# VH-VL binders against o27280, part 185

Target 1, 266 residues: o27280
Amino acid sequence: MDSMNVPEVLEIKRIVEESESVKTFIFSWDFRREVRPGQFVMVWDFRDEKPMSVSLIDPVRSEIGISIRRVGEFTDRVHGLSEGDLLGIRGPYGRGFELMGRDILLVGGGIGMAPLAALADEATARGMRVDALVAARTADELLFLDRLEAAGVNISTCTDDGSCGFKGFAHERLLTLEENHDMAAVCGPEPMMFQVMRILDERDVPAQLSLERYMKCAVGICGQCCLDDTGFRVCAEGPVFWSQELSRVREFGRYRRDPAGRRVPW
Key: E = the ipSAE of ESMFold2; O = the ipSAE of OpenDDE; V2 = 0.75 times the mean of E and O plus 0.25 times the DockQ between their complexes.

## First folded at step 7 (VH-VL)

Design H17 (framework fv_marstacimab; at its last look DockQ between E and O 0.01; V2 from the best seeds 0.00; counts 0 for: pae O 4.7 > 2, placed apart)
Fold by OpenDDE, look of step 7:
Structure H17 (fold): chain C 266 residues (1-266), chain A 119 residues (1-119), chain B 112 residues (1-112)
Amino acid sequence: as target 1 above (266 residues)
Amino acid sequence: EVQLLESGGGLVQPGGSLRLSCAASGFTFSSYWMSWVRQAPGKGLEWVSAISSSGGYEYYADSVKGRFTISRDNSKNTLYLQMNSLRAEDTAVYYCARLEDYDYGMDVWGQGTMVTVSS
Amino acid sequence: QSVLTQPPSVSGAPGQRVTISCTGSSSNIGAHYDVHWYQQLPGTAPKLLIYGNSNRPSGVPDRFSGSKSGTSASLAITGLQAEDEADYYCQSYDRSLRGSWVFGGGTKLTVL
């Protein structure tokens, strides 16, 4: 196995409470190992291992951040950790986002904003204009707003209940925005991404979307994250895909596979 | 023989609770999605709830969200529906049905159990 | 009221061909989710009649056929028989309802 496949035991340097259910765990990182927004790492708590997107890339502080939503037993354990505790990290893996053009639109839902926040930092650092549509069910679930604002991102918010910003879904808000961008990056619930992609395609805006699937090996061997028909491995060919690639994936927006291999509808 | 048998139906007052059971036999229960479908007297079929084969995923119709809970015990080949805060409009024959997968048809049905919510 | 729309009733004479339509939307049938049909005889539980748009389970006569196009599906019954008098329901999956199984309102078929 390549050295990159061996988990490195790292100390949690800092923990940022992003919301009630989301924490960002910050680690010291050797940037001789390149990491790109959109890539993920496998997080090992010495009992189980889960893929997590990189949400912070800070070469100045030599740090990376991983944002984790509390959604199950593994994440419950991780959320119980404190600064100074240890986690195993291996990676990064997968294909990250590519930046092009002068202005970029980010559309994120919930924890999907994690990789987009990292992308926003890179884009703004390059002098790009960044617009971000940040969506969540409620206001208290909106992520990274202060961080994005500080980076110079133009933020538009969307909440299902209207508690902040536009009342409705991200694709609905997007329909109200007339401006086109050179490219878009999308990450969030797959139904959201599906609708957003359709709108962007109609507007001839190149789009990249980050998919989430059950992932075990992260190295394209086990096949657990294979997309039907195409054989795309989310961990290898993704998780970031171009819209034209996803147009070939029939299951996109319809279902995913659970650990048992059964289809789970969106 | 593949069979589903519902039980637990009966008369209950508004606001009351009832727990339905569906006993499966003749097939590998743990390999199938299961669903509850109800039919009010003289009316059409209404999906109520569904649960994945492993029980990891639960789905509910908006009309029962927050009040009903679907569960399964694969070791007992049994599907459950806990119904709380029952309303008059919940009066119906409740069927359990088998699904090979989420977008498959319901190929096996029980005979149903009647739930009547009345004061 | 139902997410999938069916005609309330259809009728035909023995030997005739009848068709029952099922109209959905882009979030269900139009999203390429399969359509299934059920037959419910009076006083009985529903049974699967057509699955996967056009497939017949074992025991279902070939006079029953299903088709799907766009946002709609159709059940066709040829050579109508008295025993075909029943309620028929189409069913699919809808993503817009955050994951819901949806039935049509049902169609009462009367054999004249």
Scores: ipSAE 0.029, ipTM 0.583, lowest interface PAE 4.7, mean pLDDT 93
Fold by ESMFold2, look of step 7:
Structure H17 (fold): chain C 266 residues (1-266), chain A 119 residues (1-119), chain B 112 residues (1-112)
Amino acid sequence: as target 1 above (266 residues)
Amino acid sequence: EVQLLESGGGLVQPGGSLRLSCAASGFTFSSYWMSWVRQAPGKGLEWVSAISSSGGYEYYADSVKGRFTISRDNSKNTLYLQMNSLRAEDTAVYYCARLEDYDYGMDVWGQGTMVTVSS
Amino acid sequence: QSVLTQPPSVSGAPGQRVTISCTGSSSNIGAHYDVHWYQQLPGTAPKLLIYGNSNRPSGVPDRFSGSKSGTSASLAITGLQAEDEADYYCQSYDRSLRGSWVFGGGTKLTVL
């Protein structure tokens, strides 16, 4: 290991309840350390450390926000914290999203909307037209709708149970949307991202997709975040990849590896 | 001062290969898309290839697809064009150009490097 | 044949106004993509003259102007000067199946 960043211990400045299962934790941030949408940080609760995408980037207030879904012991502990409590943060790491053209499509599944919300803010500030397809299991799990609408984003929704918007999967809803985008950014469950990428490739729409893999060092040294076939390190060459890069990756959309290296289905 | 400087042109036989380079200076190279444009003697401008700022997405004109490969090294501020299976119709001055990603315009051009393909 | 159509030549006397047309299609100019114009003086590389349909880079005199309507664009030059004698190219982006940057065939401007 050539070097290892150490976590900075930061106070939780504010907590925003985005849904029953998702909270955004806001921290003061010195933007001499620049942060781009699609980059991630390692969040340390003094027992475990997990990668989390940045969902809010606000240089004016000198704040970043990190949106976390309650899914297990680590995230349960973090959701139990209050304003003023401490978390360790190291980063940011990884390659963020690039913007191009005038018309961007965002496709987010569940917590995958978090980095896309940050990207939407940047895209709208740049004067781009932004369409967002926001997907979830139920209406109550659709994230960031009010924030996206206030930013001027055109929102389409889908829910597995049909409680809001189109009943079905994100890629099925995508087939019913206008095909006039210059690029797309996609983040969510990997099987969803694979199906969405296939449609976008057929439409000749360049797409960037944000992947998740097990991480230890987050600086590209240990190799734990590697993709099969290519040797791409998600923490260094990603987590955001162009669709052309992922088209050569057999693992994408089929399986992942747990911390012990075992193949598990998506 | 923003500058692009091409090199690597020359005389080559049909079926041969050349690699062009474009050295960039005076701007943050890794923030811009880049392009190659060519101009055959006495003819107009023809777009050849483009590459995203990270290098992760590549475009090719149909006339060069499968024969030419665009690439970049952001640590060296250099754009490349690997040209294989060269044909007489590839004879041209090759320009390096900086792209704006919001409007697809080419705001900075190099002076060009001449590639001649003849037996 | 180029994707964008320009007249092969235009001419005018000093002080006059000339226009150069650029005709595209619904997959480029008509699909909301901007038109850019480049001036190429004899023996030199192209130089950006007009970007984003109508904007002038620093150093381009205001007697050069651009416009776009429907699937077509136009470059106007007023107060024509001898040094304006050059080749002029329009350029846009075409979003058809394999997206591409597309140029007009070029227009030779002769100052009489």
Scores: ipSAE 0.439, ipTM 0.770, lowest interface PAE 3.4, mean pLDDT 88
ESMFold2 (binder alone), look of step 7: mean pLDDT 93; pTM 0.956

Design H2 (framework fv_marstacimab; at its last look DockQ between E and O 0.78; V2 from the best seeds 0.00; counts 0 for: pae E 3.5 > 2)
Fold by OpenDDE, look of step 7:
Parts: sequence; structure tokens; C-alpha cells
Structure H2 (fold): chain C 266 residues (1-266), chain A 119 residues (1-119), chain B 112 residues (1-112)
Amino acid sequence: as target 1 above (266 residues)
Amino acid sequence: EVQLLESGGGLVQPGGSLRLSCAASGFTFSSYWMSWVRQAPGKGLEWVSAISSSGGYTYYADSVKGRFTISRDNSKNTLYLQMNSLRAEDTAVYYCARLEDYYYGMDVWGQGTMVTVSS
Amino acid sequence: QSVLTQPPSVSGAPGQRVTISCTGSSSNIGDHYDVHWYQQLPGTAPKLLIYGNSNRPSGVPDRFSGSKSGTSASLAITGLQAEDEADYYCQSYDRSLRGSWVFGGGTKLTVL
């Protein structure tokens, strides 16, 4: 295996508390190894390994950030770590976002904003206009608002309970927005992404969507993240897919496969 | 040296098919959007099709939509244009061009390959 | 017909200044998208001459300049030389056409 497939043991340089359930872990990074927004790394805590999106790419400081939501045993352990502690990181893997055009719309839900935050940094650095629709269940779960604002992103918020911004779902808020963009990048709960994609397709806005599936190998070998019908491997052909590609993926927005290969509805 | 080299042009009858290739060298092909532009004899430039870096998204001019298919093989550094149901008005020199990110410009062009559709 | 409008021909004597106009619409040339210019010498492939309204790629003489105002762009050539005789095309992007790269009709520049 390529050296990139061997976890590199890295020291946690900094930890940023993004929310009650989300932390960003920052590591020194050798940028001779290219990393793109939308790509993921495999994080190894010496017991288990999980795919995590890169949420920060800072070539100036030679750092990357990985935002992790506390959702289970693995993430519980990781969230218990402190600055100076060690993690294994291998990657990056997968297909990242592509940028083209003058303006881009980012639509993110919850932790889905992680890769989009990195994309926002790149887009703004290029001089693109970036509009971001940031969605969460409640105001306290909205991620990266200050960071996005500092980057010059035009932010619109959406919360299920109306505690901040538009009360409702991201796709509902999107329907109220009349302006089209050169392209969109979407990441969040798959039902959200599904609805958002439909709207964007109707508006003829090219869209990229980052899918989440169970990943084991991250190198396209095990097939655990394979999408039905198409055979797309989320870790290899994705996780970022174009809307034109996802239009051929029947399971999108409907179900996923669990570690046992069973269909699990959203 | 950054270079694009088209091939596959030739004479074809109306209704026929032809596949053009564009070999890229001197740059990271997989990092760039690509485009096909054609020029009929004595006429101006006409954009034909474009494709994203990954190949996951394609664009077509209305004049060729449904008949032409743009694709790429990043492992081979090659861009393709499958042309079906060819018409006389498709007669042109076909250029492959590299698209600049952000600006939507074309900063690298091939030498072109001539496609003649005639009975 | 081309989405962008150029004069079919312009001419000038050596050493003179010539300008080539490119007129579009709000859906292409305007506040949103940039204009690019290409030079096509006889029997050759087009070459990028100006990108991003006014930027010159490496190797392009400073005699060539581009500008944009409103829904129009202009290419100016100062100190006209014999080797400048060529076809010139403006190009932009149009989102109203489901994302289309659009060219002007081209302008034949003759050096007298």
C-alpha cells in the first residue's frame, strides 16, 4: 500500500469547541500531501477507525482541521482527548469539491457544514462570492458561523425550531431564495440533500453533494460504501458527487446500507 | 510543456458517428475542466461542450445536445467527444481547450482536428 | 448568430491604435462574468490573449489591453504591428443558457 494508506500518528495541536457536540481537532500537516475540501481522512484512535471530513485547510499555518460530532463510542473517546494527545490520520481520500464560476451556494446541515467550511475558505480566497445556507435543528447547533462571516461569506441560517433565522428546513428556506448561483455545494442529512438537489435541478444550478456511507477501507476495495445500481463507491468515486451522477443513484435520499449490508431507510 | 493534441477527425457521412480524442500532457489533467470548441470553415468559434474535472458534470450547446457526448479518462489524460447523428453543419475544426478555474476562460488549446460531414 | 457581438472587421496602419468592441447582455457580460479575448493567427489555433477582462498571460505584449464596462468589453491594440493581423474573439459565460461558454462572432484585424 502507498505510504498514504498508513496512518500517521499526529499530535493534536489545538481543539476548537464548535458546539456542545462538535469539536475541531487541528493538526500540523505536510502540504506536500495535497488535500482538497470535500475529501476525508481516516481517523484512528488506536482502537477504531472512522472517516472524517476535513473542515480546515490552512497552508499558511501548515494545518488541517477535522470536525467531529459526538455521536458514539469512537467519537466519545476522541472528544475526551486533549491538546497534545495523539491520533492516527491516514489520507486524504475521496473526490473533493470542484470550483468554477463567480459565485457558489453552500447548503449545509449540522456537521455537514464541516467540508463546506473548508470549501468556503477556498472559494473566498479565489475571490468568489459565497452564500451559505447553514441549517441545524436549533441555534446552538449551527456551526462555523463566526468563521464563515470572518471569511466574507453571506450567511443565511435555518433552524427547525426557529431559534435562529428561518424556521424550517433548508430546502424550504432555499425555496424562498430566488437568486441562482453558478453552482452549489451541499452537505448534510441525506433527506435534506435530496430535497435541496431537487430544487437546484429545477433551477438548472449545477450541484455537488457530499454523501455519507459506511466506510471501512476508504480505498475502494471492500465495497461497503458501494451505492446500489451504479456501483459508485463513496470512498473512491465520492464522497462528493455531482447532481448529474446522483440522478442515477436510486437509493439517494431513500436508504443506505448498514455495516451488515442491510438497507436502512432514512 | 503544457499541450493538448486532438485526433480522430476525418470524413464521415451524414448520420454517421465519430469519436474525437484529446491527449493532454504537461499538467495535472484531472484538476481541470475541459471543453470542446469548433470552428466551421471560414466561420467563428463555437463552444460545443464542457466537462468538469472529475467528469461528473457535463455541459452541451443546444446545437449538439442529445447527439454529442463529452467524456474523459483521467487515468489516460484524455478527453473525448463522441459525435453521433452527424450533420453537415457539424463540419468544423474541433479544438479541445483547457478551462481556467473561476474565470471560465480557455487558456490552453490544441491544434484542432478537422471533421468533415459530407455525402 | 453569436451571443456576443463584435465588428466583423477593423483595420489600422502600423503604429496606430485599434479597438475591438464586444457587446453582450446582463446574463453574460456585466457585473457577474469576465470577458476573455483570443487571438487566432491565420491557419492556427486560437490563443488566449486577455483573461479576466484585462489580464495578460505570460508572453502577451503590453500593447494588448482589455477592459469591460457594463455589458460591453473592449480590446485595445496600441502600436499596431504587421504580426497583429489575425482574428480576434471575445468570450464570456452565460448562465441563462444553462451554463454556456459564449463567443463573439470574431473580428478580422487587417494591418494596412
Scores: ipSAE 0.880, ipTM 0.943, lowest interface PAE 0.6, mean pLDDT 95
Fold by ESMFold2, look of step 7:
Structure H2 (fold): chain C 266 residues (1-266), chain A 119 residues (1-119), chain B 112 residues (1-112)
Amino acid sequence: as target 1 above (266 residues)
Amino acid sequence: EVQLLESGGGLVQPGGSLRLSCAASGFTFSSYWMSWVRQAPGKGLEWVSAISSSGGYTYYADSVKGRFTISRDNSKNTLYLQMNSLRAEDTAVYYCARLEDYYYGMDVWGQGTMVTVSS
Amino acid sequence: QSVLTQPPSVSGAPGQRVTISCTGSSSNIGDHYDVHWYQQLPGTAPKLLIYGNSNRPSGVPDRFSGSKSGTSASLAITGLQAEDEADYYCQSYDRSLRGSWVFGGGTKLTVL
C-alpha cells in the first residue's frame, strides 16, 4: 500500500512562537522521505485536514518545522496545542522550488515567508547569495528576520504602515532593488505575487511562485485544486509554478475559486 | 555510466519539420537542466535552447525562437527538440547536453545527430 | 560576430606552453558568470575541459589550467602534447541576451 496518502500521527517536539499569530511546530522526521522547500504537507487535527508549507528542513537533527498562522477554527485548535500533543501529517506533496545560478531573490508576504525560509537555508548552504524582500502589514508581523540574518541572507523589509523598512507594497519596494538576480522565488497573497511576477518578467528574471488552492486529496485525483486555463493541479503539478507556466493562466491574480468552483474576487 | 543519445536527424526540405530526441541514462534525469547545442559544418558551437529540470521554464536563442520547441518527458528520461519552419541555416549537427545549474556549464554531451535542410 | 571572442588559431611545439584567450563583456564574463572550456577532437563531440573558471573535471591533466580576470578568460596548456591538437571553445552565460548560453568562436590548436 501507498503509505504517503495516510496521515502519520506525530508528536509535537517543539513550538516556536514566530509572532502573535504564527507558530512553528517541529516534528521528528525520517528523511528517507525527502522533503524539498516549497512542498507541502496535510496537517490533520483529528477533525479536519489542511495544507501547510514546510518552513524548516533539518536532516541533521531529523526535524521538520511547519509554520501555521491562526486564521480560523482549525488553526485556532492547533495553536492551542502543547509540546507532546499529537498531529497527523501526510506528505510531503507537490513540486518544490528549483534552484539555479548564484543570486536568488526571495519575495515573501506574511506567512508566505515560511516556505521561503526553508529555501533560504538550502540556497545559502549551496553557496548562493540570497536577497530577501520580507513584507507584512506591520513590523511585528515580519517573519523569520533573525533566522534569515543568521543564515547570511540580505534582508530588505516593507510594511503597509511603514513601521519597518519601506512603507508600501512589496512590488513597489522591488522596483528600487538591484535588478540582476539569476532567479526569484515568490510566495504570499496572490495579488502581491501577480504584481511581483509582472516586474520580474519585465526584467527577464525566471521566477517561481507558490500558489494555494482548495485541496482535498493532495494527490491530484479530486480536481479541487485546478487552475482554470491550464488544468494544472496545484497539489500535483504545483504548488510551485514557474512564471512562464503562470503567464498562461487567466485567473492568476484576477480572481479565485471557492470550493464549489464559483469565481470570486480577491 | 552517464550517457546521452540523440536521434531523429536526417534530410528535410526548407519549411519542413523534424523532431529530435535525446535518451538519457546513468543519472537522475529529472534533477538536471538540459540543453541543445548545434554546430554547422565547418563552424563553431551555437547554443540553441535550454529547459529547466521540471520542464517549467525554457530558453531559446533568437535564431530559433518561435520555430523550435524544447520539451522533456521525465518519466521516459528523454529530451526533445521540435523544429518547425526549417531553413538552410539550420543545417548542423545537433548535440544534447546536460546543463549544470550552478555553474551554467555543460558537463555531459551526446555524440550528435545530423540535420540537413536542403531542397 | 560571436559574443565571446577567441583567436581563430594558435600553435606550439611539443613541451611548450600555449595560451588561448576568451574576451567577453560586463554582462557575462565581467559579471559573476563562470567561464567553461571545451575540447573538441576532430570528428567527435565537445568534452568539458575546465569549468567554473579554473576547475578540472576528473581525468583532465593538470597541464590544463584556466583563469578569469575582468571581462577576459584564458586557457593555458603546458607541456604540449600531440593529443592536445583540437578545437577549443570558451562558454559563459549572459542574462542581457534574454538569458543565453554563449560560446566563443573556437580556437584551433595545432601541435607542430
Scores: ipSAE 0.443, ipTM 0.776, lowest interface PAE 3.5, mean pLDDT 88
ESMFold2 (binder alone), look of step 7: mean pLDDT 91; pTM 0.944

Design H3 (framework fv_marstacimab; at its last look DockQ between E and O 0.79; V2 from the best seeds 0.00; counts 0 for: pae E 4.3 > 2)
Fold by ESMFold2, look of step 7:
Structure H3 (fold): chain C 266 residues (1-266), chain A 119 residues (1-119), chain B 112 residues (1-112)
Amino acid sequence: as target 1 above (266 residues)
Amino acid sequence: EVQLLESGGGLVQPGGSLRLSCAASGFTFSSYWMSWVRQAPGKGLEWVSAISSSGGYTYYADSVKGRFTISRDNSKNTLYLQMNSLRAEDTAVYYCARLEDYYYGMDVWGQGTMVTVSS
Amino acid sequence: QSVLTQPPSVSGAPGQRVTISCTGSSSNIGADYDVHWYQQLPGTAPKLLIYGNSNRPSGVPDRFSGSKSGTSASLAITGLQAEDEADYYCQSYDRSLRGSWVFGGGTKLTVL
């Protein structure tokens, strides 16, 4: 493949400010490199390379959107870029979400809503009924609400501080939602995903959860994205896993690994 | 040229085990959900099991849950059904089927493999 | 008792129209899940005949048609021919059975 595993240098076509801390960078994209919701790309700023969520997949306009939260030096530098500036993009990598059924639940926390927004576009295009539970610490951090509403998604919100929607955590709000879904897709902070998965398992709702782990190679060779009990590599066998797969993983929801591979509590 | 080909059927005594295979060709196997459906002699169709494209999620009919295990090997384009603790009522032709665009319809079927459970 | 109910048999003369009903419940057809139909000739594997309630795969004659309303679906066969003599099954998805694929009991069509 002439575009795989080597960063392609692309011009930033448009920047959307999603919140004070999140921007979506939109690029022209050659869809001979197929992209699925839930796959990730490695974004290269000519100094460092980090995995990033794909939030927009638009073959009609030949565009891809990558949503980036400002959390450190790399993302600060990328947020300082303007339209016309260049980034390297390598990928896509990983296993994306599968869609099944008619009634789909999305549960997104913070930037985790990014891959779910892409999935919502595909699901609504298929004529599925889409419910989204969008969670954040505060109202200003709720992502993609206008886009989801315009797509016909039924939105429920929750915020830790109660500034919008249900006051509390996503799993608490989930307990009050209707149990009429054929599947769920979940992405966000791992402690949230663990609690949400437990509820969905009790309801016999198949769930796909997207994990975040430290990545270096993105093709499964270096071992830095591995899970303890299964040998799953988040970059190769994930980042999207079915709930049945994760139920066999001891570390899920309990700890993560730092860049040196050491265990760190969530 | 899309083809599904079952194998592994035969005669087995109650309490025994069999493993069925379904070889797929002519399509991208890893992109499709797959299913097993059975038909007892002179009877109708009965859904048995289904598996997601990745193999990460499985479904079972109540009549086989705990005794049968569906699996797949996407590198070999092969679907499997491990059948344990077989009973006389498991006697049937077992079909491999592909789930299509709506995920709930079965657009490609194999010709079936016969499983007979008798002592 | 099968989750989807079909008449055990129907018959018709060549050239006539027959219909085969498929009755479900609020947890399957009534929850707006699609209905698919399969034809099974004696000694052969089932063949997809109608998918997504009313769509015909390539190669299926247009004398076969399907419809869905409420908790029920119907397969219609017009211009009945001797080769149409077969067993016909409807199939859907059922939420109440923890996500299961469900078939009707089957209908034997006899052409006179």
Scores: ipSAE 0.332, ipTM 0.738, lowest interface PAE 4.3, mean pLDDT 87
Fold by OpenDDE, look of step 7:
Structure H3 (fold): chain C 266 residues (1-266), chain A 119 residues (1-119), chain B 112 residues (1-112)
Amino acid sequence: as target 1 above (266 residues)
Amino acid sequence: EVQLLESGGGLVQPGGSLRLSCAASGFTFSSYWMSWVRQAPGKGLEWVSAISSSGGYTYYADSVKGRFTISRDNSKNTLYLQMNSLRAEDTAVYYCARLEDYYYGMDVWGQGTMVTVSS
Amino acid sequence: QSVLTQPPSVSGAPGQRVTISCTGSSSNIGADYDVHWYQQLPGTAPKLLIYGNSNRPSGVPDRFSGSKSGTSASLAITGLQAEDEADYYCQSYDRSLRGSWVFGGGTKLTVL
């Protein structure tokens, strides 16, 4: 059995309050185990296990961060933890983002900014110009703004209620932006990603999109995260997909499979 | 030692097909974008196609779009170029090259494989 | 016709300084994409000579230097040696038409 598939019990080193509903849990990490933005880990609270994106990769401090939104029983328990408490972490898993080029556009919605924040750090460290469109329902839900700004990212915000930045959805804001980029990375609600991808395709901007599906095994064997028709496993072939790949995925932006395998519309 | 080794070149008739392979060694193949570049006899270098690290995104020069297909098998450390509907103007030495991260340069080249399209 | 323009040939005597120009446009070099240079010795595959406008890979002598300004780039070779006789190509990137790697037409350097 690959040691990668065995959860390592790690102490929560720090907790960062990102918003009312989002916390970043920071762990010491042995970087002999490579981790890339866009990859995920399985977080185990000794009762249940959930996939979470890596939102911080700090080789200098030998730390990683996992940003978790409070959305259910599991995350409620995790959010109740304190620094010094323990969690099981196994991974990383999945295909992360690829970087190439001079500049990149990041489009993130809500907790979707988590993997993009990590990507932003890498891109800026490489000397890339990074523009980020950060979307949320309200100003209070906008994530990582200070961190992104500190990294030198050019930030544009949009909120559904207009409480910060552009009033409207990410794709609407994107339509107002005329500048193209060498590539884009997108993560957030799938309806948002779908609309954003369409715009980027029309503009001939290569795009990578991180999909969210129910994942159980994280190693491509259980099939719970399989995409219809293509057979893509989000945990193995993803979660990051190129737009050229997603063009073959009919369910994208339309529905997902629940744990019982039923189609659930977005 | 970092190395790229092309194979599959040869003589083919116009309209024919040929598949080139490029075997990579000495580096983590799956971490790099790859490219095909060709050079007609006595002519300069011409970029043909590129592919992302995962293989999820492909690029093509206009001169080969619709006829050539770039692909890769990361489990085999191999890059491919499927060439269909070959034309006389496709005659060239075909090089596989590793693309540098970020810079869009090509830091490793194979020795090349000759493709001759002639009746 | 190459997207980047190079002189077809340049020549110099041993010990001299020669320069090879590479002229692009606002869509490539002028769009602030990096310029790379390759050396191709007779009968061999190209080798990366300069990357990122002015960086030398390991093993490349410091007599080779690259620069970029505006829509053009230049390769300079000082202390010209017989072994420098080769074809030299500049290369950049153009994001138009979903992205394209672009080469210059190449310059044949003759050492007199």
Scores: ipSAE 0.870, ipTM 0.940, lowest interface PAE 0.6, mean pLDDT 95
ESMFold2 (binder alone), look of step 7: mean pLDDT 92; pTM 0.946

